# VHH binders against Flagellar brake protein YcgR (ycgR): the designs that were tried, part 33

Target 1, 263 residues: Flagellar brake protein YcgR (ycgR), of Thauera aminoaromatica (c4kar8)
Amino acid sequence: MAELSTPSPASPAPLDGGRGDELEKFTLRGARQILQLLQDLITHRGLITAHTGGGHSFMTAVLKVDEERGRVVLDPSPDPQANRRALAAPRLTCVTQLDGIRIQFPLVGLGEGQDKGRPALFAPLPAEMLRLQRREFYRLQVPLAHELSCLLKAEDLARKPVEVSARVIDIGAGGVAVVVPTGAAEFVIGGTLPACRLALPDGEPIELDLEVRNLNRQTQRNGTEQLRVGLRFAALPRAADTRIQRYIFKTERALNAKARGGL
Key: E = the ipSAE of ESMFold2; O = the ipSAE of OpenDDE; V2 = 0.75 times the mean of E and O plus 0.25 times the DockQ between their complexes.

## First folded at step 4 (VHH)

Design D27 (from pa4 with G53S; framework vhh_7pa5_2)
Fold by ESMFold2-Fast, scan of step 4:
Structure D27 (fold): chain B 263 residues (1-263), chain A 121 residues (1-121)
Amino acid sequence: as target 1 above (263 residues)
Amino acid sequence: QVQLVESGGGMVQPGGSLRLSCAASGFTFSSYAMSWVRRAPGKGPEWVSTISSSGGSTSYADSVKGRFTISRDNAKNTLYLQMNSLKPEDTALYYCARDLDYWESGTFDIWGQGTQVTVSS
């Protein structure tokens, strides 16, 4: 009876609430939009990590949206203690992803009961849902410890192919900024660099076509010149976009947690 | 199309063993962490185990630690779960899930139909 069962030890942390003004444009408040998004989570069997506070969470899924009664129906945890914590919590923070989009929403007023004769958790429909798709202007400063690199396939001054390993200094949903040594390659604004390889900390390098968007020559304090190149992702497979987005959110959450401003 | 096909389930007695397999297609398998998730009758989904993209790191739910072993063969695009010392409470439908990040539990894509494991006499 008194079994100890815990959800995954590596549950994702919710995004920092202190950035609410930055996240406002990605927040859905229309009832029809919220209903549709919840229905999409049902259709695609979206797994949800529900945070109950105090570092506790459990895995759930939306079983049903009861539009007439204004309720969402959730699958209870197989761990009775997780369900007790959820029912006692003033608020659940639900985090999931769908087609490379991070979805986060609160549930308040959780209750228990049955749906079609099976145990279920019930909550009023959320008043808001965060939906983070593309953030072209958000730039995460890449920690030096991550040693992120991108192998660029470019041309030299004589238009001969050259490969340059460039350090990634910032990354966003729409592209990366890299630094290269002076003279390593020639870049033309609007030019395309095909089949470049972006190395993230986990997994195989991602093969990408990159478009040159800006160039900025900087002189370092030691007198050495470097070229900062802004590169747009020309096209991303959904899987690659998802990996890049997860790296960005994971790194931002880790930085926020270290600053004690996030969970 | 991303597809995950689970197999290897069946009926076993308590204390028995089973080996589950998951065949992956439609994506670069070696680039993703992979997980096993189960759902028992009348209960919600429970995360069981995760393995990193390279296979160098693994993690397990407390309920299965010491009994289950997750592994992968990136050359064959296949994920495995070796289940030993099975208990009646291990009875569930077992799903293979693609994890977007080893460190972000709950961000899984489930594409398989699952494979049924029943532990009873």
Scores: ipSAE 0.000, ipTM 0.360, lowest interface PAE 11.3, mean pLDDT 78

Design D28 (from pa4 with G53P; framework vhh_7pa5_2)
Fold by ESMFold2-Fast, scan of step 4:
Structure D28 (fold): chain B 263 residues (1-263), chain A 121 residues (1-121)
Amino acid sequence: as target 1 above (263 residues)
Amino acid sequence: QVQLVESGGGMVQPGGSLRLSCAASGFTFSSYAMSWVRRAPGKGPEWVSTISPSGGSTSYADSVKGRFTISRDNAKNTLYLQMNSLKPEDTALYYCARDLDYWESGTFDIWGQGTQVTVSS
């Protein structure tokens, strides 16, 4: 049996709360619009990263919309601890992507139970859903074959400088998301990592300053944890910006061509 | 190529155990609920068990509750069915199926060829 490579999307990080007023234009509050978007997530089997607070998240999906009870039914984690964290959280921030469109919504009042004898997580229908269609929020899921990495200049627990080679899982105009090995370095939200080096397939590594925007210990669907770090580009030269945008453009076109039955 | 391939069937005595496996390829395995369905000689198909996409939620037919355990390894794209305390009435061809609707089990679009389980003395 030959295994065919299908690109797996990486889970996107939650958006920065400092954009509140700008995001209002992209916020859906109509009950019918919310139901339709949730059905679209079910139809497309969209994988959702549910952030439980304290830097923790787990992978889930909307399995069903129960309109009679006004609830969404979510896929519980195979890790019981992730489910306990979710149930204890005052709010889940759910983040997903459909065809390059970023979707984010809150769930409040998460419960656990059974539907027709099936264990499930339940939450009331969200009162609002964010749907971002703008190119500045677009994130390219980086193909594993590209082996894209970023050499991070960070510190250990003793504040000693360390260099960490991190795998880049997504990239956009404003930053990257990386996965770092457990215990490799200490990261502080709002901290700056100077003179990091982003390796693209063509040419020399790009030297840039990165700001830590978010930290997430993600429970994978197999129950293991990984650290995902969201990093914002700071003081990016125009030439570097052009190279990053060119990489995103070329890779997206290549992925689209491959998906349509060609390389 | 979208494919499901079952293995692990065989002949056992009543009270014995078997572990079935289903290797999935050609689709994002972790995005779909998966089910086991069996067909006994001279009978129609009977749903046995379903597991959610993450593996965190499982359901079973009343005839197999407490005896069978469904599980999945999303890193290996593999579905399992651990069968304990087997009875002659468990004799059937066992199919792995991709489930389009976890809550309304029975909406399947991709099936394997099946693996034969025979329980007899």
Scores: ipSAE 0.217, ipTM 0.680, lowest interface PAE 4.7, mean pLDDT 83

Design D3 (from pa4 with S31E; framework vhh_7pa5_2; at its last look DockQ between E and O 0.13; V2 from the best seeds 0.00; counts 0 for: pae E 6.6 > 2, framework grips, placed apart)
Fold by OpenDDE, look of step 5:
Structure D3 (fold): chain B 263 residues (1-263), chain A 121 residues (1-121)
Amino acid sequence: as target 1 above (263 residues)
Amino acid sequence: QVQLVESGGGMVQPGGSLRLSCAASGFTFSEYAMSWVRRAPGKGPEWVSTISGSGGSTSYADSVKGRFTISRDNAKNTLYLQMNSLKPEDTALYYCARDLDYWESGTFDIWGQGTQVTVSS
């Protein structure tokens, strides 16, 4: 009777597209550190976005840390449906920031109840909390002069494959924002665009898979409508990551030098 | 440094009006959608309104539709919330927040310290 080793559930891919190994240095696992960080969130009244999966989220805050019971108390959503989704979710992914540091942590085993006569959500203390400094994971605004572009492989309204050349507005370690003409393609949040091509100034385009994360329709002052698309790097080769990072750092340094009057 | 600073809060009587402002710095303001969220005493945070980077698109929570107007001046890197016909239930700490472009819709990566709005007779 071969004990089918149930494959250990693959650790959810870091939400920020960072390399799992690189994120370890930013991950808190110590109980004391976790408690302190949660207390800091309370002190600063930090808003938290809790992701319940399926593209759904709600805003919350840490109300209390119960060390004796080993649990965290959260504000419920004013939307009952959001709370139902939260309670049904196997895991919440909580995202916030303090003092320019992005914080991300999972909560498992969510329940509902009352805290001091007020409705509240309860969860066991997180096993880990990720702290990411903004400087390492911010989005660089791409200078217009660089003319970065991304060839998107998408579908039109008829689900016919189309290629759209999109201007890159910003770039980070985790993804890009692009602008496309309205109607150029149909985008679905959570959808994957395979085998896209990101053009950097330093060489050949990078082939990569992109996941649609955000859509924003914009009307320009001239009345032209465009679509801003936020894209996550779904699969990024190591060499590509290195090139992207190099571009970001180089560009940032140049911009800073210019701002200081050096160029 | 990326920063959002809210202002314009205060105490007002029911039926009154306030205009909130949010000064943005450290990023290209016009490239991001911006939102207002609020947190009332004893309640969880609530989304109020969102405006696109260009200002061409706006959305509102049902609770504030017809009463609140979100706007922005990209030249001044400032977000606004005009609040009319204020009600006691509008009492809350109001936050300006930047929408994420690489995360799920409705996720914010930065917000200010908030400005207090109190509606009372």
Scores: ipSAE 0.025, ipTM 0.483, lowest interface PAE 3.3, mean pLDDT 83
Fold by ESMFold2-Fast, scan of step 4:
Formats: C-alpha cells, sequence, structure tokens
Structure D3 (fold): chain B 263 residues (1-263), chain A 121 residues (1-121)
C-alpha cells in the first residue's frame, strides 16, 4: 500500500498508491479531462488547500488555465511567508472538493510572477488528477460574535405555524446545525421546513428550504435543556450557495489570522 | 505535536465484530470533524464514515451503513468505529483522519499510521 500524502519537505507524495483498480478508475490522465476539471474548479470558485510539507499549507484557487503555455495560474497567499514556503517546496499536494467529490493533484515546478499586473503563482499542468467520492462536507464552527441566525418556519405541538429564530452553531456546504430552546417547536426527522431565512452578516437573509436530518437533546452546564437540530439544504440556488461558500471561506481565513497572533 | 494513533484491528471471521479506536493528541479534538478511511490491498482509499466535532452529525458510506457506527468521546480525545457483521470485503488498513477547518476543500491534513482489519475464515 502506498501512503497518502502527508506534510513533509523531504517526503515523496504518491497520489495513486499501489495498483488499485478502483483508484485507477478515479484517476484522470487525459489532457482534455484535466483541462475540463480545472475549468470546472474556476467556474465553481473551487478553493484549494495546497500542502507544502512540514505541516504547512495555504488556501489558493485556480485563476486561469494557460493552455498555450501548458500551465495553471494560482492565487498567491496573502501571507508572504506561505508563498516563500510554497516556492521552496519540491512539490505541492493540492486538495479540493467539487459536489462532494474529493479532488487531489500534484504541482511541481512552482514559480512566481505577475498576471495582469498582480502577483501570481504558476505551475505546469498536472499529468494526473485523483477524483474520489466523498459524501460529507466539513462544517465551520460559527463564531458567537457573528450572531448568525436562521428563522425557521415550523409547527408547534398543536400543529399551528410558528416562526423560531434559531442560533446557527455550525454551517457547511450541505446544511446548518441550529440550537433552539426545548419546546419552541416540534421537529420531525425527514420533515421539510419551507421558506426559512438564513441571516448572514453581510447581506439580506437567504430564503431556503431545509430538511430535518437529526435531533439531539443536550443539557448545558447551567442545567438548561436545548435542542440541537441538524438541517440539510434542499438544492440551493447557485447565488445562495455562492454566498454561503464565501461566508465560510472569509470566516475561516479570519479565524486562521487570529489563531496565528493569539496562540 | 499533533498525533493520531489507531488501534483495535485484528483478524476476525465473517459475521464477527471489531471496535477500532483512535487516540488524538496535540490539538483541540472537539473543534475538528474526524473520519475513518480504509485502503484494501490493491485498491484506492475509500471514505468510510465521518463525525462532526460535537458528535451531533454522522455520515456513512453506503457499503457500511447499518453495520458500522462512528462515535467520539471528546473528554478522552478518542474516536471510535464499531464494526458489526464484518464481510471479507471489509478487509483493509483503516486510517483515522482529521478534517481541516475549510469545508470547501474537504481535506484531511492528518492521517494516522492505520490499523489492519482482516476478515477471513
Amino acid sequence: as target 1 above (263 residues)
Amino acid sequence: QVQLVESGGGMVQPGGSLRLSCAASGFTFSEYAMSWVRRAPGKGPEWVSTISGSGGSTSYADSVKGRFTISRDNAKNTLYLQMNSLKPEDTALYYCARDLDYWESGTFDIWGQGTQVTVSS
């Protein structure tokens, strides 16, 4: 068995492992397939974690594919030290996801320059890209200071419509987890809550349909009982999906910047 | 130093059960989603299951639904996988993995050494 890529400046980073028929089935080697997948990442604003070795990584994105020169153009990190580490690394291992599919590829021969007068990183096109099904999405823990809320349209015990403002405790591509006081409304696993409103800090509330996926009763340290509700997004309009993705990315970058100064 | 150490693998007959454990150290365990990923001989990695940082959300690959249960004990910094009704096709090296705090990339930044599960008569 081949090892999966792990951070190390001196380690090789094999992506396709030992002779797996299943792994070969998920590996793109055709130039047109690779170009199309990279273009899909550009179109869907796919954010990439680039591992530079030694436990270091940074967030990037494909800005464009220069087919004539056979290279990709990448968004540099706002942290100059991360860019220096990337340029010094013998290879990058790039990991991203698109529609729940994990995408992984190597970049070798990273250079720096300018694209339209702005700093950019560039590398030759990868010879292969690994595409693995991954169903679940990571969830961002929502900072309390953001006071992120979702107005739920639900029913009480008498089946009368009620609106409940719920605090959002985590958020991902597939849904949110919210907390409500015990007894505020009745929830049924598999039930749909139509026309709920998700309030993000930087704009008008997003109207969306939510499906109840799980319910967890929990007792807080002060003895207060709360209900945690896991809610799946019904197929989102692309504009709503983009706003949610932007919020998650911006918040994560801010938390990373804070962690570097505080811990 | 961030470290993940898997244990609990072994040899078992079809229909048997095993419980895998992953001991985490060097980071705030409750803030990260954790996953189990397996690699069978001659095959690529297959995602098996994930649990959110709080333990409030779980998900499973279709091949293991109803047979495997993922859980965590945040007080002990430990991840578990209870495997029931084991089949020969479950034979693999099982890895504990930490998800990064970047949902759009869905990346694992830490992998353990793995624990071998062999299901055979």
Scores: ipSAE 0.000, ipTM 0.140, lowest interface PAE 11.0, mean pLDDT 76
Fold by ESMFold2, look of step 5:
Structure D3 (fold): chain B 263 residues (1-263), chain A 121 residues (1-121)
Amino acid sequence: as target 1 above (263 residues)
Amino acid sequence: QVQLVESGGGMVQPGGSLRLSCAASGFTFSEYAMSWVRRAPGKGPEWVSTISGSGGSTSYADSVKGRFTISRDNAKNTLYLQMNSLKPEDTALYYCARDLDYWESGTFDIWGQGTQVTVSS
């Protein structure tokens, strides 16, 4: 059955802090590049989601760049509470997209003021802007029918080796997220799981080292507990990367065809 | 060249109705969810409504639910917003936006100048 394509007003979330070092090579720090990218956002009327922390965000846009004073000028929110949160936040994390390229940048030192007699928000120019193409941020949600699994070589509470077969729920160029039964193993954020095996639907399992990046407890409808484990590829041979990219490409094309055929 | 041209704005009294149109060109219209975004004088942008590529799913901001209706005609490459029971708070420049969420939810392209809606007694 074709999957319904539904509009979503959900705001794009900031990229996870566990990927910060991986993103450095996509980070613009040159003043000229930053000014040009901000100007492109102004010219194309880029709609920005500004995250204030605690799961709160508001929609805004860059109205102008004051190059002489080194400041950006932003629209205030029509919601006064959003503006108060923004002014109280130590930083705004701004997320937007331009021409299929994800753009993310911090603004610090946000202040309130007037621009031509109208309320506006001001901040110093960002010192950096993250600019990512699709491969660099995309995560495929794995269809349950594919039964993708990853054999984790982990430890129990007594530091005794255990093997846990975990279902893969998403996969991207830099890692996977899996679910395991609660209590199946002890996972530590920052810990390394060597010689794990990722089983794709075709071919032999891929041997790879994984690093634990996040842990989230889940309770299913029947009351059983699962643990969602975010895992980064710690060392990924080129041949393994190629197989993963091919799986993502093939699966996305199949899902995309199904969605369009059903709608 | 992606192009969106909004029209149908104007002045109307509170309680009145207005219908906005957005003519799309330069892309396969039916493959994209489309949105209306508005900007009131002196305020930032506000999402109003979204419709799926097929037209089968719609969503609305709480401030307009029950008063506004989004629709599309994929044969004419045209997006519509029917606005009823208009309030002075609906005064804004209304933009048609192409939703790019097939990669990531909630990002939009805006290519038009918008159409002004003014609700005043």
Scores: ipSAE 0.036, ipTM 0.581, lowest interface PAE 6.6, mean pLDDT 81
ESMFold2 (binder alone), look of step 5: mean pLDDT 86; pTM 0.867

Design D30 (from pa4 with S54W; framework vhh_7pa5_2; also named E42)
Fold by ESMFold2-Fast, scan of step 4:
Structure D30 (fold): chain B 263 residues (1-263), chain A 121 residues (1-121)
Amino acid sequence: as target 1 above (263 residues)
Amino acid sequence: QVQLVESGGGMVQPGGSLRLSCAASGFTFSSYAMSWVRRAPGKGPEWVSTISGWGGSTSYADSVKGRFTISRDNAKNTLYLQMNSLKPEDTALYYCARDLDYWESGTFDIWGQGTQVTVSS
């Protein structure tokens, strides 16, 4: 009874990524809808963060959908340890974005093999995909050309103050995600980083307090590890909020113009 | 090794209160956001509440706001859920889960065994 329906640490019960009254309308369960969304990820070359458990993740992409065998083909990590963690995991939680829409789906039964002579990861098609268009979940992927940075005021392992210049990789109404070299500073989920400085392309840096939301170690293409840190805006003055929203809107508009017929 | 163990469930009348506990072991508890997730008979899992690693930030499902309070004691590696003004609709198996993303909750990698809460008259 209770034992039959109770998840355990050795075999955690899956949380269906769209179950719940408010998320039902955002959950795709039709085979055709799932196939179309996966094809959209291929067409737009969407990068996927695959969470393997234990705070570990790696960057992947859908290389193709094998409709005959009912499976997806994923780009393996250049880090053998990341691939080993993925294959050992009972499930991957895959998170990505298309045009500011959050997409999340589980993959169960991951295997490894070859695709056209190259290493690949394989998994059965997901039974459901969450596609969530909400303003609070919208994150603009920051163009590399903008060189957006945030000067973080953090602590090292010995609790001594350190300043770390971190590259901003995405930004939304509620916060930013940054990347730092592994070991540059100590971050604790829920810890506050006071008086950080967010540099936008126009104007003076914005001084603000940030709260650490999440931590993920990611393996880069060259095999090196970096730390991705999700940061929440603890409080924003109206002027700062306006500047951030203006940057997001302006950048989104420029990217949309390029997609529709720009260079 | 890495484990979450819930306790504190039971039977209570509508309007009553219960306090759930979750004992964590095998990992650095304060480095992770923690969540409560429930599953009622015949329904899918419903996220209930999340707390940040240091306890400075909390979030709640609309169905429990103002009635439930999530808290943690990092010195004891323990997560709590204080449930007040309980309703029959709160009847469910309640799970403790380690959350990899405080703000975008739903990316869980470790689960407890669950504790049953029954609200009836």
Scores: ipSAE 0.000, ipTM 0.151, lowest interface PAE 15.5, mean pLDDT 78
Fold by OpenDDE, second read of step 8:
Structure D30 (fold): chain B 263 residues (1-263), chain A 121 residues (1-121)
Amino acid sequence: as target 1 above (263 residues)
Amino acid sequence: QVQLVESGGGMVQPGGSLRLSCAASGFTFSSYAMSWVRRAPGKGPEWVSTISGWGGSTSYADSVKGRFTISRDNAKNTLYLQMNSLKPEDTALYYCARDLDYWESGTFDIWGQGTQVTVSS
């Protein structure tokens, strides 16, 4: 009887540390704010995916906030193995959504016990909670099979116009991240790339202006250097926005279905 | 329409077993704690068991502890009650109820029509 290893839901890519300053704007650290947000999760019966590491996660919910003891009470998994993994994990990464806003927070020091005679998981209150508006900050990791590309109109070191075909690695409502070969073009943070073309699977490429927001050099396992370029949509037509959003939602749904064992 | 429909009741001999089911519809089943409550003839309602939304936390009345097991399948929107070692005193109409607060008893807002369990020699 081959144990169908349920494909471990892809660990949400760690929010790339390079966005540290931007993430600070969306990070709650105030005790009152944290408590309020946790209470809102309770009130709205928000379902939480708790990631335990190693590609493992379980579904839970905040059942109670104990302000006196400074702890949060979580619903245990019905799977004893999941609970064991959770308790053994040095840190839980909790992910949820409330009113279209992605919420992420760490829990450290998880323990098991009982509250009013009922089994529960306990953790100290999170020190911080991240609130990311989906529209602005959600990035879909583009499946390799989709082969999304963006034709960048850039300049080389000599300021000569060059066109670079870049692979899109993630996409959101506000922009794309692409990878280009090192030296393919010169990019300046804050610079505008006019009349670029984003290719989506559903039709003709979208012409748009892009603003360079970040640059990261990455060394691949094979030793090849690539440049990751974060690009913001500078002026996106409404029709284009709709197409992008549709693509993101459709793809996300498909990925989630696949993760649930759906064909 | 929000609805709970119980099934699985019947007549059994003392020491026998039954499994009750409750089919839920019209709401996000996994977001709510669910409970079993029973009413014996001539008696008031008695809480039997509660299970949290994701099923990781359960509680039982002392009268059924060790004999009954509450469970749920959120994919099927179904609540279960496995009843073993049944006694004549377990004879009652068994109700499924949606619980608005897992920590506070008696916060039920939706009930099924009930399923009859009769334990008699």
Scores: ipSAE 0.451, ipTM 0.798, lowest interface PAE 1.3, mean pLDDT 88
ESMFold2-Fast, scan of step 7: ipSAE 0.000; ipTM 0.142

Design D31 (from pa4 with S54R; framework vhh_7pa5_2)
Fold by ESMFold2-Fast, scan of step 4:
Structure D31 (fold): chain B 263 residues (1-263), chain A 121 residues (1-121)
Amino acid sequence: as target 1 above (263 residues)
Amino acid sequence: QVQLVESGGGMVQPGGSLRLSCAASGFTFSSYAMSWVRRAPGKGPEWVSTISGRGGSTSYADSVKGRFTISRDNAKNTLYLQMNSLKPEDTALYYCARDLDYWESGTFDIWGQGTQVTVSS
């Protein structure tokens, strides 16, 4: 397992407003999309860094969306000075992160009050939210018809070596996501799976080392459980990188052409 | 029903030491990376340290490197943070958090209530 660079659990400083044209394609303005994204932040208990200007910020979270009054309810700072600065500010710039996606939005007209007897901050729903997914986070959803698979070298529940053929559900420049039945193998975040074999539709399987990034247990509609495993390419020779990129580009073009041709 | 409960905070003088603990329940502790995150008064949250599920890999913020040590006891479902050579700037509420993504910070889905660390004379 490789060491991380120094990450921040909060999103970094606000993105430059002067890049408005570059960021417009990542800006959500639909009311339903904004409400869904705010609900996702509540569900994941996302840490929000709220910038009040002048180099000041505080940690908050969305506690609730009040659709009837068109407002978000925010967790106040335990520092009374931070709350006073926030209330005096003409706007807050809120920055957070969800599944590697940077989220940024303004709040204007902040007020204070109570929610169910507890101190809270209130603001009108934002008219826009920036949702920025960088190229390194781009993931192609693999068509089921391609039957893309990766042979994983892992351990079973008894810690015995096991090989599992896992279905690849998405693929990007930095890795793949696969699904396996619960109990087929044991995966540990940060663990290394050496000499795995990624089978693309054309050519020989690509041998590569994978590192476990994340785990998500899913219950299917038929009641069976499966694990979704996010895997990072630990080292990728140029030839392998070229083949993976070619597959991604060709498949994306084919999907885009079919969507357009379908009318 | 998943819970993380921090303890071990308190008041200490500069140069002192504290050991924080986080008791986890309701999930398979050894399958997840775990992190310590702190929030100082008037500042945004700061990531402090992460440990992999088996404990074989650790990472630290530059501000605490060489002074803090993260560890875990998977048999007891407990995460630790040993804090040495404490400075006034380490004063903060310290949170235990479950990581969904070891390589990308900020993908936490569960955290505890926090434990207060105050470094002053």
Scores: ipSAE 0.000, ipTM 0.250, lowest interface PAE 12.7, mean pLDDT 79

Design D33 (from pa4 with G56S; framework vhh_7pa5_2)
Fold by ESMFold2-Fast, scan of step 4:
Structure D33 (fold): chain B 263 residues (1-263), chain A 121 residues (1-121)
Amino acid sequence: as target 1 above (263 residues)
Amino acid sequence: QVQLVESGGGMVQPGGSLRLSCAASGFTFSSYAMSWVRRAPGKGPEWVSTISGSGSSTSYADSVKGRFTISRDNAKNTLYLQMNSLKPEDTALYYCARDLDYWESGTFDIWGQGTQVTVSS
């Protein structure tokens, strides 16, 4: 089924399905491990962002695990409309963190009722839970002063080749997120943009093949539209990987040095 | 690498004051709106306050308006919550959270471990 909204790679949104093979090694499927992790979330009072699809989400938390009935009990949203969306959703995708580790799990068959006289949401125990260190999701937010750009080779609305200079807003080991004016080019999720050029402060632009992973449109208050595009490195030469990692490390260190004062 | 660390919680009597701090690292702090969110015993998470990246705009939940003040020091990458006239109802674990960019306002991609505030009667 197609999602109504594509999540941003920089958001707490669910991970793209194209990473399924890579993420399998981080997936917990044992009943004991799942129960322990859910109990850890209760003990640490972890906040959960629950995605209901269509770009909608709400804040929740695990209240308890009902092992006898094989269910989790969740705090409902104070917004009745968010709860209605959740109950209508075929799947709820829960994203949280525990001690710097990102945790993600699906809930199917959500229902509502009461727990100890208070409104609650119920769902069967998840069959799997994803557990990833932040390093796997790390995106360096690119300082505006760096003016990082990526020259994209794409197609316009008439299917003719076009080159678009896009501003890089974040960068990680696996890709970049860029912003372009709406209508500058057409992008298709899963499509490949060959021979794009990523400009880093140190040295010559890096030539890269990029795969479109996600798209988000927004109309600004002044009426202008921007398109945020998440792009995956389809194949990264060792030299390019080294330069990107060096840029990330160097920029992170500079930001941490500037922020000195007990961080 | 990207991290938020809360501090300043503790035990306080009704009518007392506490100042919470949140130290941010690994991202350009001034480019993001920041929020405080709390989870009280037996309640769901409750949004408390938000401050814009520049610090020029603030907003508060009705339950804390006039009693709490959110502020930030972008030179120190630190977010603050000054809590005055504390009530037993303010007892909660308080989280510092980074608001998403303009695409997904009202949700968070990073939050800390939380700091416990207990207001005894």
Scores: ipSAE 0.006, ipTM 0.320, lowest interface PAE 9.8, mean pLDDT 78

